Miniprotein binders against b1l550. Designs and how they scored, part 245

Target 1, 279 residues: b1l550
Amino acid sequence: MRLPEELLERARDIHSEAPSHRIKLDRVGSFGLKVPVEFKGFLLLAEADVWVSLPEGRRGVDLSRQVEAIYELSNPPKDPFSLCREAAISLLEKLNYADSSGVSIRFDAPLQDGESLKYYGVEISSIASDEIINKIRVEILGMTACPCTAELIRAYKSSEIAATHTQRSLGILEVSTKAEHPDPDKLASIIERAMSSPLRTYTKRPDEGGLVIRSLSNARLAEDVVREMIHLFLEEFGHLPEDTHILAAVRSMESVHMHDIYAERSFSLDEIRKEISSH
Key: E = the ipSAE of ESMFold2; O = the ipSAE of OpenDDE; V2 = 0.75 times the mean of E and O plus 0.25 times the DockQ between their complexes.

## First folded at step 23 (miniprotein)

Design mq18 (at its last read DockQ between E and O 0.71; V2 from the best seeds 0.72)
Fold by ESMFold2, fold request of step 24:
Structure mq18 (fold): chain B 279 residues (1-279), chain A 103 residues (1-103)
Amino acid sequence: as target 1 above (279 residues)
Amino acid sequence: SREEYLEYRKLLLEAFKLIREAMKLLREGNPEEALRLLEKAFELAQRAFELAEDDPFTRLALWLMAQIRELQAEAYKKLGDKERAKELKEEARELEEELGRWE
């Protein structure tokens, strides 16, 4: 069925009216769209958000044109980085009253794990205006040793070698940059490596005054994992523009404590380099 | 297995191609030929659904089956068969509900 042309024109006219309060909006759009993507040879169903800015003099956005901007580009399925960037540009072209647009695409990314696959979370965004800002967030579940259990066992047995309990932890890296999106597999690898890196510990025997017993511990605090993630990120992605912004975080999930432990640090590349070089 | 995934991928890429061609035919006012392509696309997507080994692959196949049913409904509406169009739109909705169970 078709609606009468007069009714369709009236619906479009409502969107172009001035609002009751002339306040611009930063993000107006369609959220939770299903789109197909191709990521590293895998065809996947992603969830997408599309939006534009809305000037203070315009009441609403044309939602059908927003949805067209991404669906027209989604068959054949393509690389989610290209889809994200191209759709953001298309939004500005189709909705010429907006001075910015954005697209986010999220999916579970497969990694080969022996003969089967495991998955980690990815969210890719491009925000377009007079420039394009690319954002990527990866979340990967890993295992860490709990230092608090190791401390209790050590105190109980007077031992420097600790038996410890592993716990599930979610590692998070989020990068916002004017450069191309970092490879999510490399970000996931950084998180996994940070969770598995050994810690150094040192003890002294009190009755000798100069004796040092060195031991290695695989116990990791969420804070230590975040610090290691930052170190590894700088090693691999230090070439990105200095105004690149990063968030590194760990949430440790532990049923025994009835709550999660969380650590995070956000920074720009120029900020963290100054911090490190001042020591 | 890798072999089953490669067949899954092949089936879906051909289904996507047939969908693109069917959408062009619908825009050009040829819904009968579009329906022939969409019937084949649905068969391919359903075969991919049967091969899917992981939840993400099942979700994509179900979603595509639902999209094909929506396009078939559009084609039947253009042919004046509103009853068949309504049936297919209901089937698309049912497939989208099933998709939600895999999320």
Scores: ipSAE 0.829, ipTM 0.950, lowest interface PAE 0.6, mean pLDDT 83
Fold by OpenDDE base, look of step 23:
Structure mq18 (fold): chain B 279 residues (1-279), chain A 103 residues (1-103)
Amino acid sequence: as target 1 above (279 residues)
Amino acid sequence: SREEYLEYRKLLLEAFKLIREAMKLLREGNPEEALRLLEKAFELAQRAFELAEDDPFTRLALWLMAQIRELQAEAYKKLGDKERAKELKEEARELEEELGRWE
């Protein structure tokens, strides 16, 4: 049954009414939308969240306009960075009662791994107000080898390369900046380089052996990985604004314990530079 | 393969173009012509789906097919063919369910 168009107009009136409680809301929107994007030549289906602030004098947000804003920009598919920024701006233009807007786009980014593709998680966001803040979160799995166990075994067996347990570890880099979004492939590379070894989708036996040997020769604590991530990040992205905020984290899914090991550092570029210079 | 992906990409981009044109036609009150374009778009998306070997590419193709079926249903509704519109909506639902299995 098509509800008469007249009823749709009435629904609009409800959103424009004064609320029973005059309270501003920070985020109101649609979460889990599916939108096509083009990421480095790859057409992908992404998930998107779109939201705006709601002033105290307005009962509800026009959600249909929010959805239209992002879909209008999604055909033809475009890069998720531009889509995110443009959609955030468009939301403010279309919903003039909002003083802030935000868009978040999530997908698995393809990364070349020899002749095959592997994937890492990406979330690209933009928040628009008086200024635009761009945020990117990258998550990628790697492998870590425990140096503590290696040292114990070395002491016991007197071998140059000591056996140790290995585990999958999730590396996380989140960057919030007034500059353009950092390149997620570079962020992923930083994470992989900070770990004992990367993971491979397909390994031949010799390649697998080599990967393990590399991991054993580059044993790192979760703490080591985080510090290395920060170090490599500063080398690659030190040109970003001083107020850029970074979260570097690692979750190690330990093989010898039922629980995970987690390490993180949150910092601004200004803060971390001061810290390093003090040493 | 790279060649297969390029073909996949070509097919989908053409489908997206046709969808944009069809949507314009629908707004202009030309549902018959819109349907012709949507049919072509669906064929292209289906071919892309058949070429897709990886999950991300399969998902996009399925999603696009579902979107096209929804637009076709809308067009038929404008033409007064409620039965066909219902059938197409059901097909769209089935495609969305299939998409959900890939997620």
Scores: ipSAE 0.650, ipTM 0.876, lowest interface PAE 0.6, mean pLDDT 90
ESMFold2, look of step 23: ipSAE 0.806; ipTM 0.944
ESMFold2 (binder alone), look of step 23: mean pLDDT 86; pTM 0.867
ESMFold2, fold request of step 24: ipSAE 0.818, 0.827; ipTM 0.948, 0.949
ESMFold2 (binder alone), fold request of step 24: mean pLDDT 86, 86, 86; pTM 0.866, 0.865, 0.867
OpenDDE base, fold request of step 24: ipSAE 0.618, 0.622, 0.610; ipTM 0.867, 0.869, 0.864
ESMFold2, last read: ipSAE 0.818, 0.825, 0.818; ipTM 0.949, 0.950, 0.945
ESMFold2 (binder alone), last read: mean pLDDT 86, 86, 86; pTM 0.869, 0.867, 0.868
OpenDDE base, last read: ipSAE 0.610, 0.620, 0.621; ipTM 0.863, 0.867, 0.869

Design mq19 (at its last look DockQ between E and O 0.67; V2 from the best seeds 0.70)
Fold by OpenDDE base, look of step 23:
Structure mq19 (fold): chain B 279 residues (1-279), chain A 102 residues (1-102)
Amino acid sequence: as target 1 above (279 residues)
Amino acid sequence: SREEYLEYRKLLLEAFKLIREAMKLLREGNPEEALRLLEKAFELAQRAFELAEDDPFTRLALWLMAQIRELQAEAYKKLGDKERAKELKEEARELEEELAKW
């Protein structure tokens, strides 16, 4: 919604004043805006952050113009990828004193799960300056089964499928690239495939049993999951620029401990390729 | 269901269109015609809300309803009807509070 023009004019005068201290700020903006988006045919309400840099000679950012920039682009609702990029560029055009801008859009992305929908977390961002950097973060819950406990039980009881404890695990993939945003559904799929099994919103008893059996048959450490995520990512997205940066992480909510297990690897595509080729 | 969602989507997209047109009319100094469009937009958004049984679709409908009420309040303010504008702002606030529960 547009603030009354009278309020905008008054706010501009203050923001245009010289600051008491001539210091540049990297990010100044509005966080937690609600904006409509269209994601793969779904109309969704997303949360958005918008920001720009502030030069040393300006007291404040015209926040109203920032909000206007993103809302003008949000009706009609559009895909969040284009919205991020276009809004980031628009911010620089509207706020001429800024040398950089950024937009981040967060929502729960629908994913088909049989006859129902499940959701995963997604954050889509674009940062504009002399170049545009696109960032995407995907978070999805899965299930892991512990191979260590399974091995102990196997050693004690001769069974083809050893019982073990299972837990929910949060998988995270974050990608920053000068290329277009990677497909979040593909990223979510990589995470799910890297775990012992996916989670289901609704399961019938036979389906639940099958899910557990699959998990037990594919027992993985948190470390295994991260390595598998990286492997699968390289297979699917190895064509991205070499300077593309990736964070792969897993937080396992351990069922036998009160604390979580966490594993991560941060890398560029060039770095990880060199590492793998050296073995 | 897929059919319900398609109807929901249709309703909201039409509401968004009406809002764009209403905003243009408000800028052009035609608040009366803007109000007529906003009333229709609200009805569409409300129907969408009724079709939306689950989050996240409920949230978008509620948000849109709140936005429409705010625009209506602005239009009434331009018409000099401060009382009605205040009522609509309160309704918008109530809708935003409801949205915050989801």
Scores: ipSAE 0.602, ipTM 0.853, lowest interface PAE 0.7, mean pLDDT 89
Fold by ESMFold2, look of step 23:
Structure mq19 (fold): chain B 279 residues (1-279), chain A 102 residues (1-102)
Amino acid sequence: as target 1 above (279 residues)
Amino acid sequence: SREEYLEYRKLLLEAFKLIREAMKLLREGNPEEALRLLEKAFELAQRAFELAEDDPFTRLALWLMAQIRELQAEAYKKLGDKERAKELKEEARELEEELAKW
């Protein structure tokens, strides 16, 4: 049932009242909003979450103003990083009772893969308060080859057979920083380079054999993929602020197992440098 | 192909521009002119949908078609044509359901 709009003038504003239980809330928001973006020349439909903090003395959030904060900025479609940051700032301005706001934007990013495109997952966030914290998570599939099985086969046949099992693995890099978001293509490249071989959208039989051969020649434990991701990340992004926080992880669907293997390490740039010798 | 993507992109950017103009006209109380722009925007989005080569491009085109139908429904409400507005809201819902398949 649609009610006459003049009732808005007569109805009390429930959202601005004090609640029965005066408890601060950290995140109150609208999740799963669809929003257009333009990423590196591609127009894409992204999904966004928007939220604010809610002080103990306020009963509710004005949901229409939350949604307005991002949709007002989404046409013309723009760079998702700019949209994310600008929407987070707009939320804090529009909902002045909040001491923090946040916006997340997620999309599948296109990568050229020969004559076609492949896609990897991107989620970015900006959290606004007295400062802005920017976060990016990149997920991309690659191929890993097990070195343990490779060594067993080598020992069994006195080196006549070079073989092991291979599987698809999901690599993850997540970066939280006061600086601008890192380029997701560079993060995706780091992940792919850390694995035994990349995955392709389409491979012909000679190229398929080449991918398998590369995987066998570059067999790595999931643990060592994570270590290599960290090494490559430091080479590319060691210039970021020292309090930048990183999570590096691999989820591997092991072909000879019924369950996934998972390895992860989180660290700050300051922490990992102290752990790794400068000599 | 690259050529087809560039045409897809051109069509959608023009549709987005027409939508911005139509939304301004709706705020200014000119729903009849807004409807003329929205019909053109829908034609452009529909042609982009036909050119879409990958699922992400299909999703954006379908979503935009649904948004245009919602705006058309709002314009007809302002004109007092509630039957047409309801019809367009239902078409928008059908486009959103189709979007979910991709």
Scores: ipSAE 0.820, ipTM 0.950, lowest interface PAE 0.5, mean pLDDT 87
ESMFold2 (binder alone), look of step 23: mean pLDDT 87; pTM 0.881

Design mq2 (at its last look DockQ between E and O 0.74; V2 from the best seeds 0.70)
Fold by ESMFold2, look of step 23:
Formats: structure tokens, sequence, C-alpha cells
Structure mq2 (fold): chain B 279 residues (1-279), chain A 102 residues (1-102)
């Protein structure tokens, strides 16, 4: 049901009033917006969140202006990093009572996988205030092989049987920086190379055997994967600003357990460089 | 295939372009010409939907089809055809529901 348009003229502007309780809010906005983007030649439907801070003296946010800020920038579809940053800046300009704004954009990024595509999770953010902080989170599945079980089986009956359990493991890299967002494909590559082997969309029996053999030859604890992710990240992205913050994590969906194994490390580039150089 | 994706992409980009032009015409008070462009845009989006090989491509095509139906509803409302506008808005809702399955 639609109400008559003339009612808008008579209604109080509730949003511009002072609230009953004068408390600043950190994020007020519209979440779960569907937005088209173009990522590396692919047109994709992303999900976006937009928000601004709300000062203690303002009762509400002009939500229509928030939605306009991102949608007017989304046609023609463009790369999600530019859209994210430009929308965050536009929000702060359009809603001048806010001292900060933010935009998050989430999509599944395609990767070529032989004749088919596989996908990994990407979430980017830009937070605008006096400066812009860019955040990216990449999640991609890989395969791990347990070295503890492999050693136990080898020791059993003093045989050369090479076996252990393998499982899917979710690798996570999250980066927050004043620089441009790191390339998500490079982050995904770091995660995959840290695993025992990659996962494939389609595998013929010779390729399937190769993945399993690679996993057995490269058995790794979840802790080992996290450490390797950090090592590889520093090799490729050690040039980022010193106050860049990183989270590296693995959630292993252990095939012989009812629960997951989880390992993580967060750090700034400054912190990890000092830690490594002290050894 | 790569060739099918390139055709999908071409169809969607043209549909987006026609949608932009139609939105401008609606703002300028020309809903009849906007409807002409929107009918073409929907045909292109529907052809892209038929070419979509992966769930993400299906989702985008369905979303665009829904957006076009919403704009058509707006145009018919400006022309005073509230029944047609209501039908198109309901079709847009059905497309959004289908989108959620992918």
Amino acid sequence: as target 1 above (279 residues)
Amino acid sequence: SREEYLEYRKLLLEAFKLMREAMKLLREGNPEEALRLLEKAFELAQRAFELAEDDPFTRLALWLMAQIRELQAEAYKKLGDKERAKELKEEARELEEELGKW
C-alpha cells in the first residue's frame, strides 16, 4: 500500500531532530544491498553495506541519501575497489553531519581452474574520515594432510605405508591498510600455496591422485599453514605501510573429528618484523 | 565457455546501458520512451540469463531483470496504469525470490 505524496509535506523530519538520549552511534546505515560490480572482466552481483557515524545530537540518518550514494556510482558496473572507496567518500560528503563513513562489498571472486571456474570469498571495506582505511578479507578452501597421523601410521608395524587423513581447510587473510587494497588473487594464491594442496573444481583420476600424493608429501599442521601464510605474505606485501594490520587464520574441517581445528595470528608489519629480526 | 561468457557480458552491459538511459528519461518525465528502452533491456537480460553457466552469472541476470521490472512499474505508474504497475512490481518480487535460490 502506497500513501498519498502530500503526506510527506506535512510530516515532521524525524531524522533531523535531537534524540531523547544523546548518544553517538558508530555505524548507522543500510546493510545487504545488492550491487553490480565488474571484477577482472567478470560482471558479478555483490552485497554491500553502507554506513555513517551519527552524532549525539542527531536522531536519525537520511537513509535514502545513503542508498543513492552507492547506487548512482554502480551503473555502469565498475571494479569493486573503486566503487567501495568512491561510495565511502560520497557518503561523507552527502551526510555532512557524520565524522566517518564506511562501505563494505562482498562477492565470490572467480578463478580460472582448468576449463572451469572456482570461487573464493572476498570482502572489501573502505572507512573514510580524516583518512581512508582499506580492509580486505579473502577466504579460500584448500586441502591439508595431517602429519601426526601420517607419522603414527608409518611407525605402526614399521612399514612404508604412506597414509593419513586429508580434509578441506579454510584459509583466511585479512588486511587493513592505508594503502590500496592488496590484490585478492594474490592473497588467495598465498593461502593456497600454504596448504598441503589446492582444491580443484573438476579432477580426473590422474589429477586426483596427484593432489592426494602432493598432500601426503606436504603434510602440514594448521599451525604450519598459518606460519607459511605469514611468511609468504611478508615476501609479497612487506612493502605496505608499517602500521598495516594482518590476520592470518586456518579453520580445518578435520575428517576424523566432530569439530574444527582453528589457528590464527594477528599482527602489524612493524610488530612481526621486530619479532622475526630478534631470532 | 569463454565465448558464451563474452556474449553474456556483452548482453548485460548493453542492458545496463539501456537501463541508465531509461532512468534518465523517467527523471525527465518521458515514461513512454523509457518503456521502449526497458523492453529492449529486459530482452537482453533474459538472453543473458539463458546463457549463464554458473550460479553467480544467473544471480546477476535475475537481479537485473528484477530491476528492469521495477523501472517498468514506475513508468506505468507515471502513465496512470496502476494495474500494470502492480503486475510488474509483483513480477519483480518473484524474480527476487528466484534469485535467493541461487
Scores: ipSAE 0.789, ipTM 0.938, lowest interface PAE 0.7, mean pLDDT 87
Fold by OpenDDE base, look of step 23:
Structure mq2 (fold): chain B 279 residues (1-279), chain A 102 residues (1-102)
Amino acid sequence: as target 1 above (279 residues)
Amino acid sequence: SREEYLEYRKLLLEAFKLMREAMKLLREGNPEEALRLLEKAFELAQRAFELAEDDPFTRLALWLMAQIRELQAEAYKKLGDKERAKELKEEARELEEELGKW
C-alpha cells in the first residue's frame, strides 16, 4: 500500500524535527518486508530488513525512502547478494544524514536432493559505512548419531555396527567478511558433510536404510560436528581475509533427552590459524 | 517439473516487466494504459500461481498478484473510480491474507 504523497510529506516534517533528546541511534528501519529475489535461477519471495543510522539531530528516519530504495532494486528480481549490497549503498545515498546502513534478506534456499528439492535457511546481509561488510548465515538440518551410546552397545554385544540413538541436528555457519559473500550452497554442503548424514525429503526404503547405516557408521558428537565444520570451512574458504569472522554452531535435538545439546565456536580466520598452528 | 518451472518463471518475469512499465505510466499520468498492462500482468501471475505446486513458488505468485491489485486500485483512484479502487484493494487484502497462510 503506497501511502498518499500528502501523508508522506507530513511524515517527513515530523522526522526532520529535532529530537527531545539528542542521541544517535545505530539502527532504524523497516523489518519484515517482502521482496522478490532470483537465487540460482529460482524466483523466490524473501523477507528483508532495511535500516540506517540516525544522527542525534534528527527525530526520525524517512522510512518510506528506505522501502522505496529496496523495491526499486528488486524489480526485476535479482540475486540477493547484489540486492543487499546495492540497497545498502542506495540507502546511504538516499538518506544522506545516515553514516551507516544495512540490509538483510532471508529466505529458504532450494537445494537439489536427487529428483526433489530440499530447502535450507539463508540470511544474506550487507552493512555499508566507510566500508562494506558482507554477512551470510546458513542453517541446515542434518542427522547425528551418538558415539557414546554406540560404544556402550558395542561393548555389550560386540557388533561391528552398533545401534545408537539418532537425532535431527541444526547446523549453523555465519560468515562476516569484507570480501564477497561466500557461496551458501558450499556452506550448506560443509554443514551436511560435518554431520553423520544429511536429511532427505523423500526416501525409498532402501535409501532410508542406507542413510541410517551411514549415520551409524559416522557417529559424531555435537562437538565433533562443530570441529568438522570448522575444518571443512578452512579447507574451502581459507582464502578469505584474515579478519573474516565465523560462527560455527550445532543444535542437536536429542531424542533421549528433553533438552537440546548446543555447541559453538566464534573465531576470526587469523585467530583459528594461530590456534591450529600451535598444536 | 523443470519445464513447468521454466514456464512459471517466464510468466512471472513477464508480469514483473509489465508491472514496471505500468508503474512508469502511472507516474506519467497515463492510468488507462497502465491498467491495460496490469490486467495482462495479473493474468500472467495467476497462470503462474496455477502452475505453482510448491510453497515458495506459490507465495511469490500470490504476492505479485496482490501487488498488481494494489496498483490497479491506485490507477482506478486516479481515474476517479473509487468504487472499483475499493474492490481491488479488498482483493489485494484477501490475497495478502492467503499469502500469510503459507
Scores: ipSAE 0.596, ipTM 0.850, lowest interface PAE 0.7, mean pLDDT 89
ESMFold2 (binder alone), look of step 23: mean pLDDT 87; pTM 0.884

Design mq20 (at its last look DockQ between E and O 0.73; V2 from the best seeds 0.73)
Fold by ESMFold2, look of step 23:
Structure mq20 (fold): chain B 279 residues (1-279), chain A 103 residues (1-103)
Amino acid sequence: as target 1 above (279 residues)
Amino acid sequence: SREEYLEYRKLLLEAFKLIREAMKLLREGNPEEALRLLEKAFELAQRAFELAEDDPFTRLALWLMAQIRELQAEAYKKLGDKERAKELKEEARELEEELGKLY
């Protein structure tokens, strides 16, 4: 049933009223919006969340204006970083009662993998207030080879027999910074280089042989993958502001266990530098 | 292939352009011209859907087809054809259901 538009003009504006309990809210918004983006020449369907803060004196947020803020910027499709930032700014302009806004955009990012594409997870955010804070999370699957099993097999079998169990592992890097978002392809590369080997969709025999040799020669614990991710991140992104916050994590889907193995470390750049310099 | 993706991209960019023009026409009170553009946009999005090689590309094409059906429904509503508008909204919902199966 659809009601006439004239009723909207006669009804009270619930959203602009004061609430019964005057409590501010940190995030009020629309989540799970579908939005087109253009990432490095690829047109993709992303999922977006948009929100604003809600002061204690306002009962509700105008959700249609929130949705409008991002959709009016999404055609023609544009790169998700610009869309994210511009939509966050537009939210503050359109919803002038809010002291902060936020936009998150997530999509499967394509990577060239020989003749095929493979995909990794990207979620970017911009949170606007008197400043803009940019956040990016990258998740990519790779392969890890167990060093404990490799050593047992080496000791039991001749050195000519190189074997261990391997498993898919999900690597995670999350960065929050006042600088521009780091390039997600570089973050994905850091994660892949920290693992025993990349996970590929298709590999020719000569390249497949090299992949297998790399995997076995780079057997690593989940803990070591996280440490290597941090090392590689610092090499490439150590120039970011000192209060930049990073989360590095790995979840290994162990082939011989009933459960996942998980390792993580959170840090700011100034924190980790002090820690490393103490050695 | 690279060539198939480039054609997919070309079709969708033209569909997005036609959608922008149709939305402007709807705001200006010209739903008949908007419908002509939206019919062409839907054909382009359907061709892109047929070219899509990977799920992410299929998802975008399906979503755009659903969006076009919603805009067509809005245009017919402005013309007073509530029956056609309802049919197109239902088609949009069906396309969104197909999109959901790809996740």
Scores: ipSAE 0.818, ipTM 0.947, lowest interface PAE 0.5, mean pLDDT 87
Fold by OpenDDE base, look of step 23:
Structure mq20 (fold): chain B 279 residues (1-279), chain A 103 residues (1-103)
Amino acid sequence: as target 1 above (279 residues)
Amino acid sequence: SREEYLEYRKLLLEAFKLIREAMKLLREGNPEEALRLLEKAFELAQRAFELAEDDPFTRLALWLMAQIRELQAEAYKKLGDKERAKELKEEARELEEELGKLY
């Protein structure tokens, strides 16, 4: 959507004025833009946030230039990783008064689930200043089975596979690194593998039964899931820079409680390596 | 199906190409030729929309259709046809509203 040139000129004059209060702002931009992307061969409509810093001597940001920067790079559609990086750099070039910029792109990523597609949430970001920091957040639903209830039932009635309650759980991995964005499909896989079982879009009865049995045989606390996520992450992505920051979290929508269970760990790779080596 | 998606993708990529060319023509002061390309682009996007069964693919097609209508409105405005421009803007709005229902 091109704003009329006349509106751009008016907005430019106002934005270049001195502010009433000389205060620097960290982020000023347009949020919730719609931009096309190509993700692993899929053309998708994503949401994008674009922003820059604003110096103390400038009243406002030229928002039209921000929007132009991202749209110029979005046709033809490209991968969201490159789009984020290139747009962040372009913003700094186009808005020379800014010392930092950022781009965030959000969409539901398709994932093959047998003959069908399921989706997980992904947010890909790049922040540019003297350096470029790449960030990716992946959210995917899985299933957890409670080991506590299973143990109680086992104690009451001897069974090889004890019955227990199951619930949907949201797993979250967020990675910030100076390296390239980690592969979101790999991150999603880590989350699914850390849970009792993945969720399926379509299940036949035998498949459903198998899924439940797998879940029951792999009962995990929310805490277990987070620890497993971290473990699997280190195995797959341990090669990332030591200053890479990770958030691993799970929110279990408990079926026997009115509230959710939440567990998380925030860490850098150097920190967690030291922690593990100390044991 | 995979085949349907490949066709969908082909249609949209061609539409995107036509839009780029049309935008260039608009900048060059050739709205008539731009409109011809935009009409073709809209037809392609509409066909893609008809092929789309899943929300993510439907969203992109609807969004692109709306963008094309906006560009057509701009072209007609440059041609001095304010009435047609207004109609196309309304159509774009309707498409955006439809898109909004998918969120």
Scores: ipSAE 0.635, ipTM 0.870, lowest interface PAE 0.7, mean pLDDT 89
ESMFold2 (binder alone), look of step 23: mean pLDDT 87; pTM 0.873

